# Designs tried in a protein design chat: VHH binders against Large ribosomal subunit protein uL22 (rpl22). Part 27

Target 1, 185 residues: Large ribosomal subunit protein uL22 (rpl22), of Caldivirga maquilingensis (a8mbl4)
Amino acid sequence: MRYWSIRDEDVIDLVKRRYNVTISADQIAKARGFEFRISWKKAIETARAIRFLTIKQAEDYMEKVKDLKAPIPIKEFTRKQAHHNVPWDGWPVAKWPVKVADSFLQVLRNLESNASYRGLNIDNTVIVHASASRGMRIRNYMPRALGRATPWFQDTVNIELVAVELPAELVPKKFSWARVLKAIK
Key: E = the ipSAE of ESMFold2; O = the ipSAE of OpenDDE; V2 = 0.75 times the mean of E and O plus 0.25 times the DockQ between their complexes.

## First folded at step 23 (VHH)

Design n16 (from k14 with I58T A60M; framework vhh_gefurulimab; at its last look DockQ between E and O 0.04; V2 from the best seeds 0.00; counts 0 for: pae E 9.7 > 2, placed apart)
Fold by OpenDDE, look of step 23:
Structure n16 (fold): chain B 185 residues (1-185), chain A 121 residues (1-121)
Amino acid sequence: as target 1 above (185 residues)
Amino acid sequence: EVQLVESGGGLVKPGGSLRLSCAASGFTFSDYAAAWFRQAPGKEREFVSLIDWEGDTTYMDSVKGRFTISRDNAKNSLYLQMNSLRAEDTAVYYCAADTFDYLWPSEYDYWGQGTLVTVSS
């Protein structure tokens, strides 16, 4: 079994600092997926974008990304990136990482299932931790002229999501781009 | 820098009306959830009303039908129309803004200085 990047005690402390609420381990749901063949950089940005959303909001968000109806704001990896029309002002760099969104959606659905299994109210369950780490590198070959092939490596990504059930008054009622942008600042 | 400034408070008789204003600078209300809170003497600050970035409104039960929250994007201002005022409405009223639309006062990022509303015969 692989080691989690965050302990339950750290999650409890995070929630205390962020929301000033004390939770127990029984209020925590976790899910992770391994070795997704996706962009690590885009996965990091996506992880940032879904933090502090409810599981349902995050799922809806990822579905919209897959459908090219919503973008992911890019914070860190903006070098040589084109500006795009986005649903927010003052932050023009965005991407539509469909494959990344699909991977996150898989993990989110697993997270939802685990939350349900643990008896949590899904509507009041908020993602408080999202991480994307590099996995193994897979050797591939790029076809070249004259029947040649050049070896190259495909990076993989591991995704971890942790959500907690919060009091209803602390749960975001609607999805907001302003909320997403605040979370990635 | 972000600033919220309330105005419109004063003395009013029971059954009277008052309109509070909150002028914002340094940010745009239309991108935020904006709320009114109030604090009566010797009591904790409590939620009164909220208008979110989509224009949906929320009210505490005791002010439903009497108070109306609204905003003017052109003026970057928030309003609270208070009708049928009662003695129990006496409090310092605060405007607040945040990217979150929950009713938890301590989580709001921006606050005004407050304006006093006194309802008395």
Scores: ipSAE 0.053, ipTM 0.452, lowest interface PAE 3.3, mean pLDDT 88
Fold by ESMFold2, look of step 23:
Structure n16 (fold): chain B 185 residues (1-185), chain A 121 residues (1-121)
Amino acid sequence: as target 1 above (185 residues)
Amino acid sequence: EVQLVESGGGLVKPGGSLRLSCAASGFTFSDYAAAWFRQAPGKEREFVSLIDWEGDTTYMDSVKGRFTISRDNAKNSLYLQMNSLRAEDTAVYYCAADTFDYLWPSEYDYWGQGTLVTVSS
């Protein structure tokens, strides 16, 4: 059975530190997705961008990324990135990682289903943990001249999302670009 | 018809104060984020400050501590109190509103015509 990277006790402590609220384990919902054929570096930046959004806000955000209507700001892995004229102050690099957004949407929808199964109020369920880790590499070969093959690798990524039901007064009521940008500062 | 009308611009000396107003009509103002942007001649329009539907405020770094955004939902009005004005604050100031709290101008459909603020001795 695969291990969860964050235990319920760690989630409860994180919520206490960030929101000054004590929750119980039955207010936690989790979802994972495995072996997505996407860029690990882009997945890390995407995970950072959706932290502390509600499940529904994160779903809407990822839909907008897929439609090229919203970028993901890039904080790490910037050394080889082209600078863009971005719509926010202090972040000259942005991307539209459509395949990554689709992968996160799949995990987000499963997270929503899991939260609903536990009886949580989805409108008050906030993502408090989002991680992207390297999965197994898929080794492929590209045929070329006369009995030769050139190896190449396709990285896979595992996504883990954890959300908690919070008191309504602590839940962001609408998607906020200020909150997304704050989460990556 | 959605309408935003700025007022309160003018000429002021460095270190002075000025209060901008934006009157909103044609929509339920309390459901909207409202923002101030500014544009100096020859430059792109830039974010100044935003206040969302819950009253939470955001400021660009160069105006923090000097400018205060506020709203009066009963009067459908947005305000920007500008203190300790500097020459670099000279610009046309625009009011904008949207159901999302965008920090960049390209996503806003509803704009005022602007009010000129000149900071000069």
Scores: ipSAE 0.006, ipTM 0.331, lowest interface PAE 9.7, mean pLDDT 81
ESMFold2 (binder alone), look of step 23: mean pLDDT 82; pTM 0.825

## First folded at step 24 (VHH; framework vhh_gocatamig_d2)

Design p12 (from n13 with T100I; at its last look DockQ between E and O 0.57; V2 from the best seeds 0.00; counts 0 for: pae E 2.9 > 2)
Fold by OpenDDE, look of step 24:
Structure p12 (fold): chain B 185 residues (1-185), chain A 121 residues (1-121)
Amino acid sequence: as target 1 above (185 residues)
Amino acid sequence: EVQLVESGGGLVQPGGSLTLSCAASGFTFSSYALAWYRQAPGKKRELVALIDWEGDTIYMDSVKGRFTISRDNAKNSVYLQMNSLRAEDTAVYYCAADEIDWLFPSEYDYWGQGTLVTVSS
C-alpha cells in the first residue's frame, strides 16, 4: 500500500495557517497518479506552480502549457537551459514541459471528479498541496551500433494533489502569475 | 477609447529618485493588472514591474528593493517609484494594462506612448 505524502490533519493545519479558516476532512479532495514517465525535476516545478490555484485554473494552465502558450517558472532546477526561449528578459528560467503538463492534467481531472463526488463546489476548490515524488525505475534498452543494446534506467514520477473547498471570498477569481510566482518561492 | 498616459520621466543623476505615473481611462481600471515596461536603445522591451487587480506585485530582479509599483483605483493611476537609479535604468518606460498580469509584453492589450528616463552624471 502506498501512503499519501500528507495527512488530512496536516492539510487542515495548512489551510488554517494560510487562510485562517478551519475546514473539516469532508472538504478535502485528493487525487494521485502513479508511475508517469516524465521528468521528476520538471514535475516538482509544475507542482509548485499550480498550488493555490483552483482546479479549473490549474487545468487551464496545464492546457496552455501543452499548447506552448504558457510556461512553468523554474525555481531550483535552473542549470539546464530550455529549448524554448524565456518569454521575458531578466526573469527566472521558464520551461514548457508538455508531457509533465499532460500528466498533471490527468491527475487534475481525476481530482475534479473526486471533488465533485464528495459534493464540493468545484469553483471554490483550491489546490493546497501538490507533490511529485520519484516512482520506480524502469529498465530500458538503448540501441547501439552493430546491433547492440545497453540498458538504461528511466525514472517515473508519482503525482499527488490535494484540494480543499474554501469560502468564496478566499478563492482566487482569476489566474495570476503573481500568485504562481509567489507559490514557487 | 482606452488611453494610457505616462508622465514623470526626465533626467536624473545616478543614485537619484524618480516617480513615474500612468493615468488610465476607457476601461474598468480596478479589474485590470497594470505593468511597467522599459526599452533601452537597441534592446528589447522588458517587464520592470506589475501589479495585479488584487495588489500583488512582481518585480524584475534588477529593480527589486529599488523600485515600487503601486496603484490608485480611485484615480485610475499606476505609479512606479524608482530609487537608487543607475545608468542601466535609462530607457523609455511604458505603462501597460490587461486583465491578466502577464509576464511578457506580447499579451498586453493596452499600451501607453512611453516616457523617457535618462540616468546620467
Scores: ipSAE 0.514, ipTM 0.799, lowest interface PAE 0.9, mean pLDDT 90
Fold by ESMFold2, look of step 24:
Structure p12 (fold): chain B 185 residues (1-185), chain A 121 residues (1-121)
Amino acid sequence: as target 1 above (185 residues)
Amino acid sequence: EVQLVESGGGLVQPGGSLTLSCAASGFTFSSYALAWYRQAPGKKRELVALIDWEGDTIYMDSVKGRFTISRDNAKNSVYLQMNSLRAEDTAVYYCAADEIDWLFPSEYDYWGQGTLVTVSS
């Protein structure tokens, strides 16, 4: 059985460095999801976009992405691509990765349930670790004429989310695009 | 009734400066995000700058270093200081407000009527 990508001790240290508060392990909630058939590059950017939001804010954000009401800014791994619906010219590529958002929502809902089971105040529970790692690749073949086939791989992604209950004064009060975009700078 | 009233538009020469103002009423100004959008003829409305309720800002790349958005919660007003104006900045400028600092114009419910800025020799 594989260990978490981040240990409780590392979470406690991260919270101390970022927020200058000490938490105990019983204030931590974790959730994982395995082998999602989604783009790893888009999952990385989605993880960046939800980091340091509350669980509820991240859930609301992912619902808006699924409904095409909010984009995810794609800054890492940019390639030449068409800029369809962006706030202005020169924006980093913006995407509506619906399948990725749905995958993150599944893990976020598990994270909320785990935090609730631990007795944490969900309104004050903030995501401090969000990671997307490559999982096992699925070998497939594309059929071609006259019985030929072309091999190709389908990437899978593992998602890990960790949230902590913080003192209310340190919790972001509501979602802010300015804050999200500053975090991915 | 929510109202946003822009002022300060006009004709200005390239390299010049202009300050746009937007006076707001009908909502709790200090809890709202304010944004300036612009629309040139034949183009889509695009974000110029926004400022959230905590003072954090976003600027489009082409105006960074030239434009400054600010807010005065005591006067229920948001401002856009535009310096080093270029012909490309010619557009109708709109003030928008919402509880969330949305990036796309379709997400805002409250808009001013617009103020024309023309940058021409």
Scores: ipSAE 0.281, ipTM 0.715, lowest interface PAE 2.9, mean pLDDT 82
ESMFold2 (binder alone), look of step 24: mean pLDDT 80; pTM 0.807

Design p13 (from n13 with S106D E107Y; at its last read DockQ between E and O 0.47; V2 from the best seeds 0.46)
Fold by ESMFold2, last read:
Structure p13 (fold): chain B 185 residues (1-185), chain A 121 residues (1-121)
Amino acid sequence: as target 1 above (185 residues)
Amino acid sequence: EVQLVESGGGLVQPGGSLTLSCAASGFTFSSYALAWYRQAPGKKRELVALIDWEGDTIYMDSVKGRFTISRDNAKNSVYLQMNSLRAEDTAVYYCAADETDWLFPDYYDYWGQGTLVTVSS
């Protein structure tokens, strides 16, 4: 089967490093979705936007995006070279990637179910890993005149979410862009 | 009735300083995000700085190191200290408030009337 992008041991280390809390593997809930036909760039930005939220906060946010009531900040196209693994250069633009939000909601709901099955307190279960990776490419052909066909590929995206139950005092009580874009206090 | 009242705008020379103030009433100030936006003639309203309910801040790149946003929950007030002012800082400055610290102006529920800042020699 396909490998997870992050191992349980790495999740435990991340939580200890970020929150100074020791957890065990049975406090980890995971969910994946495969081969979504969505924009990879928008999926990466969406993953960034929900990282370190509770599952419920992320679900609420994605529902608002689908309803066109809340935007996802997306990098504006510029002439300067994009930097790998950096935030926006300049100021972001507001977008409503409804299909991407719907895809993330599917995975989030599975994550909630998996967390509930493990007996985790959902209100205190925080997303610590959110990734969007390239999935399988689907080969298609576009019909052309004279009986010819032009090949084209449709990219897909895989979404991985990992959440952990944290002590209530470490759980964000309310969504904040300032906190998402800066270190947690 | 919600009110946001800005003050402190005026004419200042380049390199000068101003402090903008915004007094708020009609909502639970300590649970709201506060932001300063500005709008130059013929331009769209843009974020200058915001501060959330826990004191975490975001600044526009062009004002980092020159402007400081702060809040005083006891006085229901938010401030913008503007140092090293430049001509491009000339704009009407607006105080905004919302339960969420949105990065985009269309999503803020409450706005002040604005205070004009003019930077010229």
Scores: ipSAE 0.500, ipTM 0.825, lowest interface PAE 1.4, mean pLDDT 85
Fold by OpenDDE, fold request of step 27:
Structure p13 (fold): chain B 185 residues (1-185), chain A 121 residues (1-121)
Amino acid sequence: as target 1 above (185 residues)
Amino acid sequence: EVQLVESGGGLVQPGGSLTLSCAASGFTFSSYALAWYRQAPGKKRELVALIDWEGDTIYMDSVKGRFTISRDNAKNSVYLQMNSLRAEDTAVYYCAADETDWLFPDYYDYWGQGTLVTVSS
């Protein structure tokens, strides 16, 4: 069985530091998805963007990304990327990684199910950890002229999400891009 | 009926200041995000600033530090204080409202008719 990138104790500490609330292990829900054929870099940025959202907010966000209504702000992987015509609050680059969003949505739904199974209030369950790691490399071929083919490798990505049930007063009521952009800086 | 009515536009010299106002009616103002967009001749409509229902704001980089968006829920109004105006700020400024603080104009439910701001010497 593959190891988790974060321990429950670390989650508890993280929540204590950020929210000044002490939680127990039974208030934690986890979900993982493996070997998605998506961009690792975009997955990392997406993971960053959905942190500290409720599960439902994150799901809605991913749906909006899929519909090209909401972008993923790019923080780290901006090299050789096209900038916005009008950047906002120091965020010159954003993308609409539809496939990545779809993959995250799958994991989020699994997370929701797990949270429900554990008896957590889904409306008050907030994602506190999101990670994307490299998975297996898949061998593919690029067609070339004269019947030739060039081998290439497609990267896969593993997604891990950890959410915790928080007191209602600490949970954001609505998703806000203004809040997200400030939080990820 | 939903209405957004902009005011405060006009002619101003470079370095000058203007305050735009948008009076809203016909929806639950306090639950909506509000935005100012602008469109210069021959250019696309672009986000200038937005303020969500909690008061968090977003600005386009070119106006950051010069423009300030604010809202008054009691008056159902949103404002854009524009300082240190430049020629490139010349545009028709539009007020927009939606329950979501969209970063793009395409999805906003409600729009005003716009007010012209001209920055010229």
Scores: ipSAE 0.477, ipTM 0.768, lowest interface PAE 1.0, mean pLDDT 91
ESMFold2, look of step 24: ipSAE 0.373; ipTM 0.733
ESMFold2 (binder alone), look of step 24: mean pLDDT 79; pTM 0.811
OpenDDE, look of step 24: ipSAE 0.455; ipTM 0.766
ESMFold2, fold request of step 27: ipSAE 0.333, 0.427, 0.353; ipTM 0.739, 0.783, 0.734
ESMFold2 (binder alone), fold request of step 27: mean pLDDT 83, 83, 83; pTM 0.832, 0.830, 0.830
OpenDDE, fold request of step 27: ipSAE 0.378, 0.416; ipTM 0.733, 0.755
ESMFold2, last read: ipSAE 0.355, 0.393; ipTM 0.727, 0.775
ESMFold2 (binder alone), last read: mean pLDDT 83, 83, 83; pTM 0.832, 0.830, 0.832
OpenDDE, last read: ipSAE 0.338, 0.376, 0.408; ipTM 0.682, 0.728, 0.754

Design p14 (from n13 with T100W W102Y; at its last look DockQ between E and O 0.51; V2 from the best seeds 0.00; counts 0 for: pae E 5.5 > 2)
Fold by OpenDDE, look of step 24:
Structure p14 (fold): chain B 185 residues (1-185), chain A 121 residues (1-121)
Amino acid sequence: as target 1 above (185 residues)
Amino acid sequence: EVQLVESGGGLVQPGGSLTLSCAASGFTFSSYALAWYRQAPGKKRELVALIDWEGDTIYMDSVKGRFTISRDNAKNSVYLQMNSLRAEDTAVYYCAADEWDYLFPSEYDYWGQGTLVTVSS
């Protein structure tokens, strides 16, 4: 059995601390995806970037990442060279993790479905928890010269998203990079 | 007609302070994100600071802790308080506005003519 990384009571406390609103468990929607063959580091950064967005805003954002129209700001894992040039000077490193965005989009769609099933107003449902954890390691083989092969491991990633329905006045009206960059700090 | 007019630029010594102002007209100011860009000689135009329609701000790393962007919706104005100025801050500073808070210049709809800031001993 796989457990959630966050309890409902912790979500409620988180919402109270950030929004000064008391919610019930009935206002919470959750979704998980397991064992995505994606970069764990990029997944963590993506999770940070989509926090405090509405489900729809996050979905739109991920689609733009997939289309290479929007990047993911990188806060922690800046030692690796980016595949793409940073679109702005003097700003955080940016990457375009298409596979990661696609995986998150799948989980977001499930989250939307679950929120709808629970009777939540999707337009007022905000992601308050997003996590990416390491999953199982897959054993692969690297081909070598002379028909040889050496084993190597590929990490997988589990994605967990939790969203809550908030009062309309607390819901962001539209996507904001300022909001995203604030969220990753 | 949309207008953005910058003011406040000038010559200042290293370590000094300046406040730039941008007066806007011709659009619903409160619904727009405002940004300050700068362009030094021989360099590309870069984002310095941005304040969105909700008042959230972001800064380029080199100006964090030294510059402060703010807005006054009643005056249709955006400001850039610049403290602890350095020689590398020398540039033409531009005010920009858009309904969205873009992080690169090509996406902004409206621009001012710019004001020159020179930091020199």
Scores: ipSAE 0.464, ipTM 0.758, lowest interface PAE 1.1, mean pLDDT 90
Fold by ESMFold2, look of step 24:
Structure p14 (fold): chain B 185 residues (1-185), chain A 121 residues (1-121)
Amino acid sequence: as target 1 above (185 residues)
Amino acid sequence: EVQLVESGGGLVQPGGSLTLSCAASGFTFSSYALAWYRQAPGKKRELVALIDWEGDTIYMDSVKGRFTISRDNAKNSVYLQMNSLRAEDTAVYYCAADEWDYLFPSEYDYWGQGTLVTVSS
């Protein structure tokens, strides 16, 4: 059987190294979602964008993406960036991947519920692990004239989120683009 | 009422330096993001540098390593130190502020009137 992509011991070590605080396993909340029919590349970028936000900040961010009010920075190495007003090299496009944001919001809501069940202070609960991995491929066929069918595949994505309660002084007060871009690098 | 006043623009030779400043009033400066944008003739307004309330910064690629944004919360001021100036840096430079560190100029409500920087001969 396969484990979570990160063990409780690894989360505890990460928190100690990043924040210089010691936590126990009962301060960790986890959630997963499986087989979302969404773009894996955009899911990877979305996972990177919500790392180190609180659960509530990530939920608000995903709602704003769904409402077309806040983009996800998408890294692109081509010179096609001339038509976008963005302030960075290597991130020439901003996208609003609404279906991806909706999928992440579903997992975030479960994460919030799991954290609440454990009695964590949600306002101080920060995402420390966010991953998007390929799920099962779904085989489909496109019917054609003369009885011929052409196979094609639909990718699925699995989302895994882990959050921890931190002391309030270590928790970002509000969402920041500068912090998101720093975390992506 | 919110007020942003830029200063420090002028004429400078290529390779020279200028320091722009923007004095702010009418809001809680320490909780706001501050940004410098520029607009050259015939071009859209573009982000040059941004500094958020925690001191984290964003720079456009062409100015990275040459320009430094900084803030002084005691003086309610944001600065842009511009070194190794080039002809393509010629533009009107604008100071902008908001509670959220927006990336697009259309999202900012508060702007200064601009200060002209000319890099020639």
Scores: ipSAE 0.093, ipTM 0.571, lowest interface PAE 5.5, mean pLDDT 81
ESMFold2 (binder alone), look of step 24: mean pLDDT 82; pTM 0.821

Design p15 (from n13 with W102Y F104W; at its last fold request DockQ between E and O 0.55; V2 from the best seeds 0.00; counts 0 for: pae E 3.2 > 2)
Fold by ESMFold2, look of step 24:
Structure p15 (fold): chain B 185 residues (1-185), chain A 121 residues (1-121)
Amino acid sequence: as target 1 above (185 residues)
Amino acid sequence: EVQLVESGGGLVQPGGSLTLSCAASGFTFSSYALAWYRQAPGKKRELVALIDWEGDTIYMDSVKGRFTISRDNAKNSVYLQMNSLRAEDTAVYYCAADETDYLWPSEYDYWGQGTLVTVSS
């Protein structure tokens, strides 16, 4: 029984389609985390932003988001001007989802450990699958006057990351905003 | 010393074309992102177009299809071809370079002194 959203065979096919390279299952590393109490929408935007970066590039990016030095770009449809630190009109707005970045960083560190255990060259190991799915909802109650309570729910998010070792010529040499913004389109 | 020298600005009629050039020296050009920013009177400096070290480009929405950024690593130069110019394109245009392709002008390492583009009948 499979417990991952993507099988090794599907990863191999994806790599062949995108990079025109055949890899074996030994070149794949996976990691997941469960029940993060974070925004699902911000998590899917973060997953999109780290796809096709190396593990190290994604880790550095998430550290910068936590330090408020780099945002996660998002598209916001409004008739108003951008209302965050964005130097242009008509372009994505920026957010700093610190809790989301911390959650992804935890999974990324585990992914790096798993890749290292497999003997992969971390500098050439690229994230090819990143997903954020809804986890269990947590039922809570808001206290009100005189012993009454109001129910409310808090969503959780599960994160799954898959990375593969690629030939050095196919590995992005450094982080690029142009690449992140292209992936949002 | 690092230098970025813009040229090619001037007065053009609406619908006209203009090519801006920026010659760079004093750093490893091929490893840098190059960008054109502009500043109209009373407005903040805004990104017009960017080209990174791998050739990926970003354009602001209002110039897509009209402007083209390109680079020539052999000549250490970046260009902005501006077509179908409008009055709203009137601004001082700045060349900028950074080893990271930041979108925020405050983060760029190097800036030119600017070249004025005026679109008027």
Scores: ipSAE 0.281, ipTM 0.688, lowest interface PAE 3.3, mean pLDDT 83
Fold by OpenDDE, fold request of step 27:
Structure p15 (fold): chain B 185 residues (1-185), chain A 121 residues (1-121)
Amino acid sequence: as target 1 above (185 residues)
Amino acid sequence: EVQLVESGGGLVQPGGSLTLSCAASGFTFSSYALAWYRQAPGKKRELVALIDWEGDTIYMDSVKGRFTISRDNAKNSVYLQMNSLRAEDTAVYYCAADETDYLWPSEYDYWGQGTLVTVSS
């Protein structure tokens, strides 16, 4: 059995703290995906980047990442990042983690479906929690000379997304880089 | 016709303060993100500060804590309060506007003529 990284009560509290609005559990939609063969570090950064976007905005964002039209700002894992991978000078490191974006897009679509199923207004449904945790490790081996093999294990990532329906006045009307950058801080 | 007109530039001593203004016309100001860019001699144009339509702001690292971008939708104006100015802040400052708050200049639709800020003793 797999457990959620956040409880509904915690979501309600989070929304209260950020938006000063009290929501019920019925206004919450959740989706998760397991064992994606993607970079955990990039997944964490992506999770941060899509927080507080609407589901549709996040989906659009991920599509743009896949199309190399929009990058993911990187806050924590900035070591050894190539300069040519930064879309602007003097600003945060950014990457185009296409595989990660694709994985998130899958989960986002499920989230949208779940939100719809629960009767939420998708246009007013905002991602308030996004997490990427390490999943199972896939054991791979690199063949070596003399019949030997060296471990080349691959980590997987579990993605959890939680969205809530908010009052229309609190919902961002369109994508904002400023919002994204604030979210990753 | 869309117009962005910068003002407030001039000569200031290091450590001094200056407020730039940009008056906009010809578009729905409240729906646009506004940015200040600067270009020093021999350098590329760089984003200094940005404020989106919701009032969220971002700054380049070198100006954080010193510069403040703000907007007045009623006046169709964006401002850049520059404090603790340094010699390296010397540049032509440009006002830019777009419906999207791009972090790079190439996507901005509208630009002002620029105003020169010179920081020297």
Scores: ipSAE 0.642, ipTM 0.848, lowest interface PAE 0.8, mean pLDDT 92
ESMFold2 (binder alone), look of step 24: mean pLDDT 82; pTM 0.827
OpenDDE, look of step 24: ipSAE 0.633; ipTM 0.839
ESMFold2, fold request of step 27: ipSAE 0.224, 0.269, 0.200; ipTM 0.695, 0.695, 0.639
ESMFold2 (binder alone), fold request of step 27: mean pLDDT 83, 82, 82; pTM 0.834, 0.827, 0.835
OpenDDE, fold request of step 27: ipSAE 0.548, 0.541; ipTM 0.802, 0.800

